# VH-VL binders against Pre-rRNA-processing protein TSR1 homolog (Tsr1), part 4

Target 1, 166 residues: Pre-rRNA-processing protein TSR1 homolog (Tsr1), of Drosophila melanogaster (Fruit fly) (q9vp47r84to249)
Amino acid sequence: APFLVCLLPMHEQIDPMSALEILKSCDSELVVENSPSGIVYINLPRFKQRFAFVTPPVGRGNELIALDYLKVCDTTLLLTTAAFGDDEIFDRWGQRIFNMMSAQGIPTPVVALMDLESINPKRRPAAKQAAQKVISKLLPEEKIMQLDTASEALNVMRRIGGQKKR

## First folded at step 4 (VH-VL)

Design f6 (from s15 with heavy chain S55R K99G; framework fv_satralizumab)
Fold by ESMFold2-Fast, scan of step 4:
Structure f6 (fold): chain C 166 residues (1-166), chain A 120 residues (1-120), chain B 107 residues (1-107)
Amino acid sequence: as target 1 above (166 residues)
Amino acid sequence: QVQLQESGPGLVKPSETLSLTCAVSGYSISSGYYWSWVRQPPGEGLEWIGFIYYRGRTNYNPSLQGRVTISRDNSKNTLYLQMNSLRAEDTAVYYCARGGSYRPYYMDVWGEGTLVTVSS
Amino acid sequence: DIQMTQSPSSLSASVGDSVTITCQASQDIRNYLNWYQQKPGKAPELLIYDASNLKTGVPSRFSGSGSGTDFTFTISSLEAEDAATYYCQQYHNLPYTFGQGTKVEIE
């Protein structure tokens, strides 16, 4: 069976399809199948694993629907971005949905940080550290993973694939 | 299994506008990737012209002085390059290529190229 | 713009030789560098991405290394079919830029 992954934006301006396109770049030989239901299947021969990616609706009023997606997934990839400044790693939606996930006992997430390459090179280390500080308050044992390049995407896929299947 | 095929005029006059097409098969251009144009003057190296992201955003090489437009027709699964104010120096083989999914990390699929000669 | 400079501009070697090409960036590009092979009359073909990752299906005799500003591309045992021009390309900053190319000829 495929390993089911929820792509959960922690900012309403993040397009989870953009994150998925980065993940697809991790290997030139992977096979992608798009389902009419909106599920994206990725077969990654290098890891001998099949992944299925789902994206819940986001924003005010969609909290319970997003939680329903999270309850059926094997793991969750939380998508954060550096594009909107270090005080918007989690926007209001992100903060709200995370608090609900925490209360519900949802599976341990993996955290990705996108758009560091959009930041002035001199400021990237500080931006990454600021994002890590936000995540460490909420998930003390989790290291934020960069997700901008193909090699970073491969590391994220490996981390996801190493999670315990439900 | 993805294939790209360029086409256009072989000969164009100076000051005219160049129009090239790139037909894509085996993958829907609206589903992902950056799609780039690259040119190569005879006997010279490669020059990146620009890209269009599958969601429509474009970026162009400043060296081309704002003379370039890259567009697409999702219904025809086709990419386009338009370059105005042509000069003899624009004589080159023009390639279209598929880049990475978020940024054009690398160009993994290339068309065969089409030669454009600019002469009076 | 980031300038990419390759060395040498051309070389001639025999089948079985080890060949090394270098590529130098005018500023730090991390590992955001690709290597392409172009045979006469053909489109370029991707061999190596992100400085050191071999594209699936490319022979293992090709390898890449380096980070920052200095990069190397190596063919460990040259074959006759390797006669081509090789290009490095950075994608750290727009516009994306290529090296001038290194022509590899077989004696």
Scores: ipSAE 0.000, ipTM 0.470, lowest interface PAE 14.7, mean pLDDT 85

Design f9 (from s15 with heavy chain P104G; framework fv_satralizumab)
Fold by ESMFold2-Fast, scan of step 4:
Structure f9 (fold): chain C 166 residues (1-166), chain A 120 residues (1-120), chain B 107 residues (1-107)
Amino acid sequence: as target 1 above (166 residues)
Amino acid sequence: QVQLQESGPGLVKPSETLSLTCAVSGYSISSGYYWSWVRQPPGEGLEWIGFIYYSGRTNYNPSLQGRVTISRDNSKNTLYLQMNSLRAEDTAVYYCARKGSYRGYYMDVWGEGTLVTVSS
Amino acid sequence: DIQMTQSPSSLSASVGDSVTITCQASQDIRNYLNWYQQKPGKAPELLIYDASNLKTGVPSRFSGSGSGTDFTFTISSLEAEDAATYYCQQYHNLPYTFGQGTKVEIE
């Protein structure tokens, strides 16, 4: 059975398929299979692991549906963005869904930060540090992972693949 | 080089369903960007309707929830807008527009617009 | 929803004049604001993005400034072709919202 990953945007303006395209770039020999239901299967031979990515609907009114996705997944990749400033890593949707998943005892997720490449290179370290401070308040032991390049995508896939399967 | 062109029926009766098409040339709609619909009643301002991500996911203005569907046909490189339960207040010029993703959250390419009149 | 209020609703000025339009957001939107120009019978065209950045190809007489809730759009030396309606638009939160527009007429 593949390792089931929920791609959960913590900001309504994040397109999870943009994150998925970056993740697909992690290895030139990986095999991708799309299902009619919207599940994306990625076979990564170098890890001897098959991943299945699912993306719940987001935004107001979709909270319970998103939680249902989280309940069946082996892990969750929380997608955050630097594009809207350091204090908008999570928008209102992100804050609400995170509070709900925390209350239900859903396992500790992996956190990715996108869009650092859109920021002036000299300011990127400060932006990443500010995002880390936000995440550390919610998840004290979790290190935010950058997700903009193929090499960063490989690190994210490795981190995800190291989680225990349900 | 990227061009968008809307088309529609022009005149629609109240309570009917509006169907609009936006033909895109010069760029594959499945390759990137968010594709938006915006309307403008005659002599009034702009109202954002919603967008469809290049992946197929949609997001709608909550004020229109339950009445609007945005879809696409990647093989025809075409966007669609459907709006049901039309009222006179839905009379407007309807635009499709391309919005940047992850970089440049602005609408940089617009179609010429198509006028939809809702009248008996 | 974030409400965007523009001032004035219309203005009339001469070629060579400097004109200023303001846009106020009902809540803090940082610098997540765009300005569009719409000429009669045409689609809107992007001029300024992220409050102060001039889109490539747009004349340097156009500028934007501001952050938070108060924003300004300026045309430093008005040209005849600048007769149009100008709109601010926030993208800080969905749904995207526009100001009501400011009509600039050349006398």
Scores: ipSAE 0.012, ipTM 0.599, lowest interface PAE 8.2, mean pLDDT 86

Design g1 (from n14 with heavy chain K102R; framework fv_nisevokitug)
Fold by ESMFold2-Fast, scan of step 4:
Structure g1 (fold): chain C 166 residues (1-166), chain A 120 residues (1-120), chain B 108 residues (1-108)
Amino acid sequence: as target 1 above (166 residues)
Amino acid sequence: QVQLVQSGAEVKKPGSSVKVSCKASGYTFTSYGISWVRQAPGQGLEWMGGISAYSGNTNYAQKFQGRVTITADESTSTAYMELSSLRSEDTAVYYCARSYFRGTRYFDYWGQGTLVTVSS
Amino acid sequence: SYELTQPPSVSVAPGQTARITCGANNIGSKSVHWYQQKAGQAPVLVVSYDSDRPSGIPERISGSNSGNTATLTISRVEAGDEADYYCQVWDSSSDHPVFGTGTKVTVL
């Protein structure tokens, strides 16, 4: 069975499909199958693994639906960005869903930081630190991974593939 | 609601420059990028470049590198595209379009377009 | 240089189904977006990420993407669907968008 991965934006303005596009670029041998239901299957032969990606609806009123997605998935890839400011790594949606995940006992996620390459190089250390600080409040041992390039995407896929199946 | 409103049509002579504006409203300007896409009469869409309104980082198509300059003014929520050394083949409708920095990878809202005519 | 090839034109009768293809090597590994451009108007995003429809876009318009071909399908075609349609991907190797050559849909 494939690893079922939930792509969960921690800010309503993050497009989870843009993360998926970067993940698709990780390997030239990668095979993608798109489902009419919106599930994206990625077969990564070098890891001998098949992944299925789903994206829940986000924003106010969608919290319980998003939690239902998280409960059935093998793991969650949390998508973060500092593009909206170092003080807004999580918007109100991100803060609510993150707190609810913690309360519901959802398995430890993998955390990606996007758009870092789009930020002025002088600001990148502060941006990365701000994102790490927010995550570390509830997940002190979780290290944020960058997700901007194909090589970074491969590292993220490897991290996801190393998680235990439900 | 999201709107991108562009400056009006221009008629320019070969060798001159043109600067088109794109005023954004209905969203947080610095949360998105602005790209410029042109369309010559009867032709397809051609991407020229884009800018992150947050960082000011620009990305230009190789064909326009050295001739195009894209800027953004956060205080007025306005992006600009300046094209220099104009030729007759630069006659086109120029569009600004919202893109998410380098994340979204597509253009969800478009300006109405600005016709630039280059003729002697 | 990654190129997206579309047929230059598609003719369809009202009530029938129009299919517009977007071809490229291994395009199924990329996310395809589709734009509708009516005469004298700016493009409008009608499908994002292969199959997602933005708010306000009718269910008659759908997308798919696998292997070497992405397809935009317009079911129960109406006169108002007459437009040029463009596919688009983001080429991560060059960090640039790539637009298809465009397809003119005529409802006869």
Scores: ipSAE 0.007, ipTM 0.528, lowest interface PAE 10.9, mean pLDDT 86

Design g2 (from n14 with heavy chain F101W; framework fv_nisevokitug)
Fold by ESMFold2-Fast, scan of step 4:
Structure g2 (fold): chain C 166 residues (1-166), chain A 120 residues (1-120), chain B 108 residues (1-108)
Amino acid sequence: as target 1 above (166 residues)
Amino acid sequence: QVQLVQSGAEVKKPGSSVKVSCKASGYTFTSYGISWVRQAPGQGLEWMGGISAYSGNTNYAQKFQGRVTITADESTSTAYMELSSLRSEDTAVYYCARSYWKGTRYFDYWGQGTLVTVSS
Amino acid sequence: SYELTQPPSVSVAPGQTARITCGANNIGSKSVHWYQQKAGQAPVLVVSYDSDRPSGIPERISGSNSGNTATLTISRVEAGDEADYYCQVWDSSSDHPVFGTGTKVTVL
């Protein structure tokens, strides 16, 4: 069975399909299958594994639906961004959904930080550190992974593929 | 309601410069990028470049490197595209469009377009 | 030098189905976005990420993408669907969006 991955934006301005596009860049030989239901299947021969990506609706009123997606997924890929400053790694939606997830348990989370390449090089270490501090308050063992380049995408896919199935 | 409103039509002489504005409303300006796409009469869409309203970082198509400058003014929620050394082949409708700055770029809202005619 | 090739024109009768193709090597590994441009108007996003419809876009418009061909399908065509249609991908190697050559859809 494929690893079922929930792409969960922690900021309403994050387009999860942008993250998927970066993930698709990890290998020139991968095979993508788009289903009518909106599930994106990625077959990655290098890892001998098939991944299925689902994206819940986000924003106020969609909290329970997002939690339902997490209940059926093997892994959750939390998407964060440096684009809005280091004090807005999560917006109000992100903070709310993260607190709800933490109270009910999170299925093997992986945390990605996008858009680090878009900020001034001198600020990148501080921005990454700020994002890590936010995550570490609730997930002290999780290290934030960058998700801007093809090589970083390959590392994220490897991290996801290394998780235990539900 | 998201809106991008562009400045009016321009008629320019060869060798001059033109600066087109794009005023954004209905969303947080710094949360998105603005790209400029032109369309010559009877031709397709040609991307010129874009800017992140948050960082000010720009990315230009190679064809326009050295001739195009894209800027953004957060205080007025307005992006600008200046094209210098105008030639008759630059006659086109110029569009601004909202884009997510990083990752896969796509254009969800477009300005009404500004016709720039290079003649005389 | 990645290029998206579209047929220059497609003619379709009202109530029939129009199919607009967008061809490129291994385009199925990329996300394809589609824009509709009516005469004298700015482009409008009608499909994002292969098959996702923005709010307000009718279900008659759908997209698919596999192998070397992405397709925009307009079912039960109406006169108001007459327009130019452009596909678009982001080319990670050049870090630029690439637009297709465009297809003029004419409804009898």
Scores: ipSAE 0.006, ipTM 0.524, lowest interface PAE 11.4, mean pLDDT 85

Design g4 (from n18 with heavy chain F103W; framework fv_nisevokitug)
Fold by ESMFold2-Fast, scan of step 4:
Structure g4 (fold): chain C 166 residues (1-166), chain A 120 residues (1-120), chain B 108 residues (1-108)
Amino acid sequence: as target 1 above (166 residues)
Amino acid sequence: QVQLVQSGAEVKKPGSSVKVSCKASGYTFTSYGISWVRQAPGQGLEWMGGISAYSGNTNYAQKFQGRVTITADESTSTAYMELSSLRSEDTAVYYCARHLGYWSRPMDVWGQGTLVTVSS
Amino acid sequence: SYELTQPPSVSVAPGQTARITCGANNIGSKSVHWYQQKAGQAPVLVVSYDSDRPSGIPERISGSNSGNTATLTISRVEAGDEADYYCQVWDSSSDHPVFGTGTKVTVL
């Protein structure tokens, strides 16, 4: 059975399909299947793993639908970015949905940081630190993972595949 | 199959404008931005500008500021590049290329190119 | 303005190794992408983020980037590798992509 993964943006400007395209690049031999229901299956034979990705609607009014997605998934990949400023790693949607997840006792997610490549190289260490500080305050034992390149995508897939399945 | 298909060749007079289209298929249009890159005969690649299809934000190279306009129509999965005040030096093949999200990322799929010839 | 300098041409014999350099101050702090353009065709991304190969690109093609020089290496060169090659970075100060001057690779 596949690992069911929710791609959850913590900022409304993050397109979760962009993250999915990066994840698809992780191995030249993987097989991708799109379903009519919007589920994207990625078969990664080298790990003997099949993944299924879902993307809930985001933004005000979609909180309960997003929570329903999270409840049925084996894990959640939280998508963060510092491209809109170190003080806006989570926007209002991100802050709200995370508080609701915490209240519901949703399983500990994997956290990805996107768009470091789009940030001034001199500013990248500070941006990574700012994102990690936000995550560490909310999830003390979680380390943020970069998600911009194919090799980073492979590391994220490995992290997801190593988690306990529901 | 992921494809970017551009409109056909154009012959324009100096001082006129040209609008080239780039129709995307085989992927989620709004997940990728589109950049426009030109190449004069026998010359190298020159970035003109880009657009994020998700946000609609644009960025233009200084050389083309005030002359180029890049737009995207999500309903038709089509990006456009309009270049005004054409000169003979604008004779080039114009390419559209997608990048994941923003123009800061690599251009992994390219259109076939559109030859624009500016002559009297 | 930030400029990427490449040699205009590189000649290499079949089966040997071609090395195409891309020079700029502190280019090692940037991510370098490489495009291959065959005559009459659109460019094709062959290396991204210094050394990652897109699916379908042969292992003979590799990249590296450190200090002031990025390098595209094509080992066991074949006639089909004849093309123009362009390096490219995103320049944070201007917030736009910058292409190198291009290198024509000729297989003798």
Scores: ipSAE 0.013, ipTM 0.571, lowest interface PAE 7.8, mean pLDDT 86

Design g5 (from n18 with heavy chain L100Y F103S; framework fv_nisevokitug)
Fold by ESMFold2-Fast, scan of step 4:
Structure g5 (fold): chain C 166 residues (1-166), chain A 120 residues (1-120), chain B 108 residues (1-108)
Amino acid sequence: as target 1 above (166 residues)
Amino acid sequence: QVQLVQSGAEVKKPGSSVKVSCKASGYTFTSYGISWVRQAPGQGLEWMGGISAYSGNTNYAQKFQGRVTITADESTSTAYMELSSLRSEDTAVYYCARHYGYSSRPMDVWGQGTLVTVSS
Amino acid sequence: SYELTQPPSVSVAPGQTARITCGANNIGSKSVHWYQQKAGQAPVLVVSYDSDRPSGIPERISGSNSGNTATLTISRVEAGDEADYYCQVWDSSSDHPVFGTGTKVTVL
């Protein structure tokens, strides 16, 4: 069975398919299979692992559906963004779902920060620090991982592939 | 309600410059990037460059590097593309299109196009 | 440089299925977007991220992407589908979007 990963946007404006595109770029030997149901299968030979990526619906009213996805997945990749400024790493949806996950005792997810390379280079350290501060409030030992380039994507894939399968 | 509205057609002489505008409405301007794509008569789509409206960072296609300048004005929600040293081969319809950030998200909303004719 | 090759033209009879291919080495590892351009009009996004359909696009238009070929499929073709179609990916090495060469679909 493939390693099942939930792509969970922490901002309604994040397109999880953009994150998936960056993840697909991590290895030249990677094989992708797309399912009509929206599940994306990635076979990563260098790790000898098959991944299946799913994305729950986001936004108000979808909280319980998102939690159901989290319950059946082997791990979760939380997607955050620097594109909307330091005070909007999570939007209201992100805050709600993150609080609900924490209340349910969901295992520590992997956290990715996108769009750092789309902002002014002088702002990047502050944006990364702001994102880390948000994550550290409820996940104090989790370090955010940048997800903008193929090299960073490989690090993220390695991190999620290192989790124990359910 | 999301739309991009471009400035009108231009007729220019070889060696001159043209500046085309693209006014955004119906969304938060700084949340998206704007790309400029041209199409010569009977030809395909050619990407020229793009800008992040949030950061002001630009990226240009190698072919246009040094001749194209893309800017964005947040106060008016308007992006601009200026192409200098015009030649007859620059005769084309020029489109602006929005995309999320600077990465490879699709160009989901397009302007109507601006015909630029370069003739002597 | 990374190049997307499409057939220059595809002819299809009304009610039949048109398939437009977009070829490049390991394109299945990239997300492919498809644009429809009718004569005198701006391009319209018809498929995003290999197979997602934007609101307002009919279900008979679909996409797939695996290995070295992405495909846009138009089922039950209508006269109104006559247009130019372009695939597009992001080329990470040049940090630029790349458009395919374009395919003219003619409904006969």
Scores: ipSAE 0.007, ipTM 0.530, lowest interface PAE 11.2, mean pLDDT 85

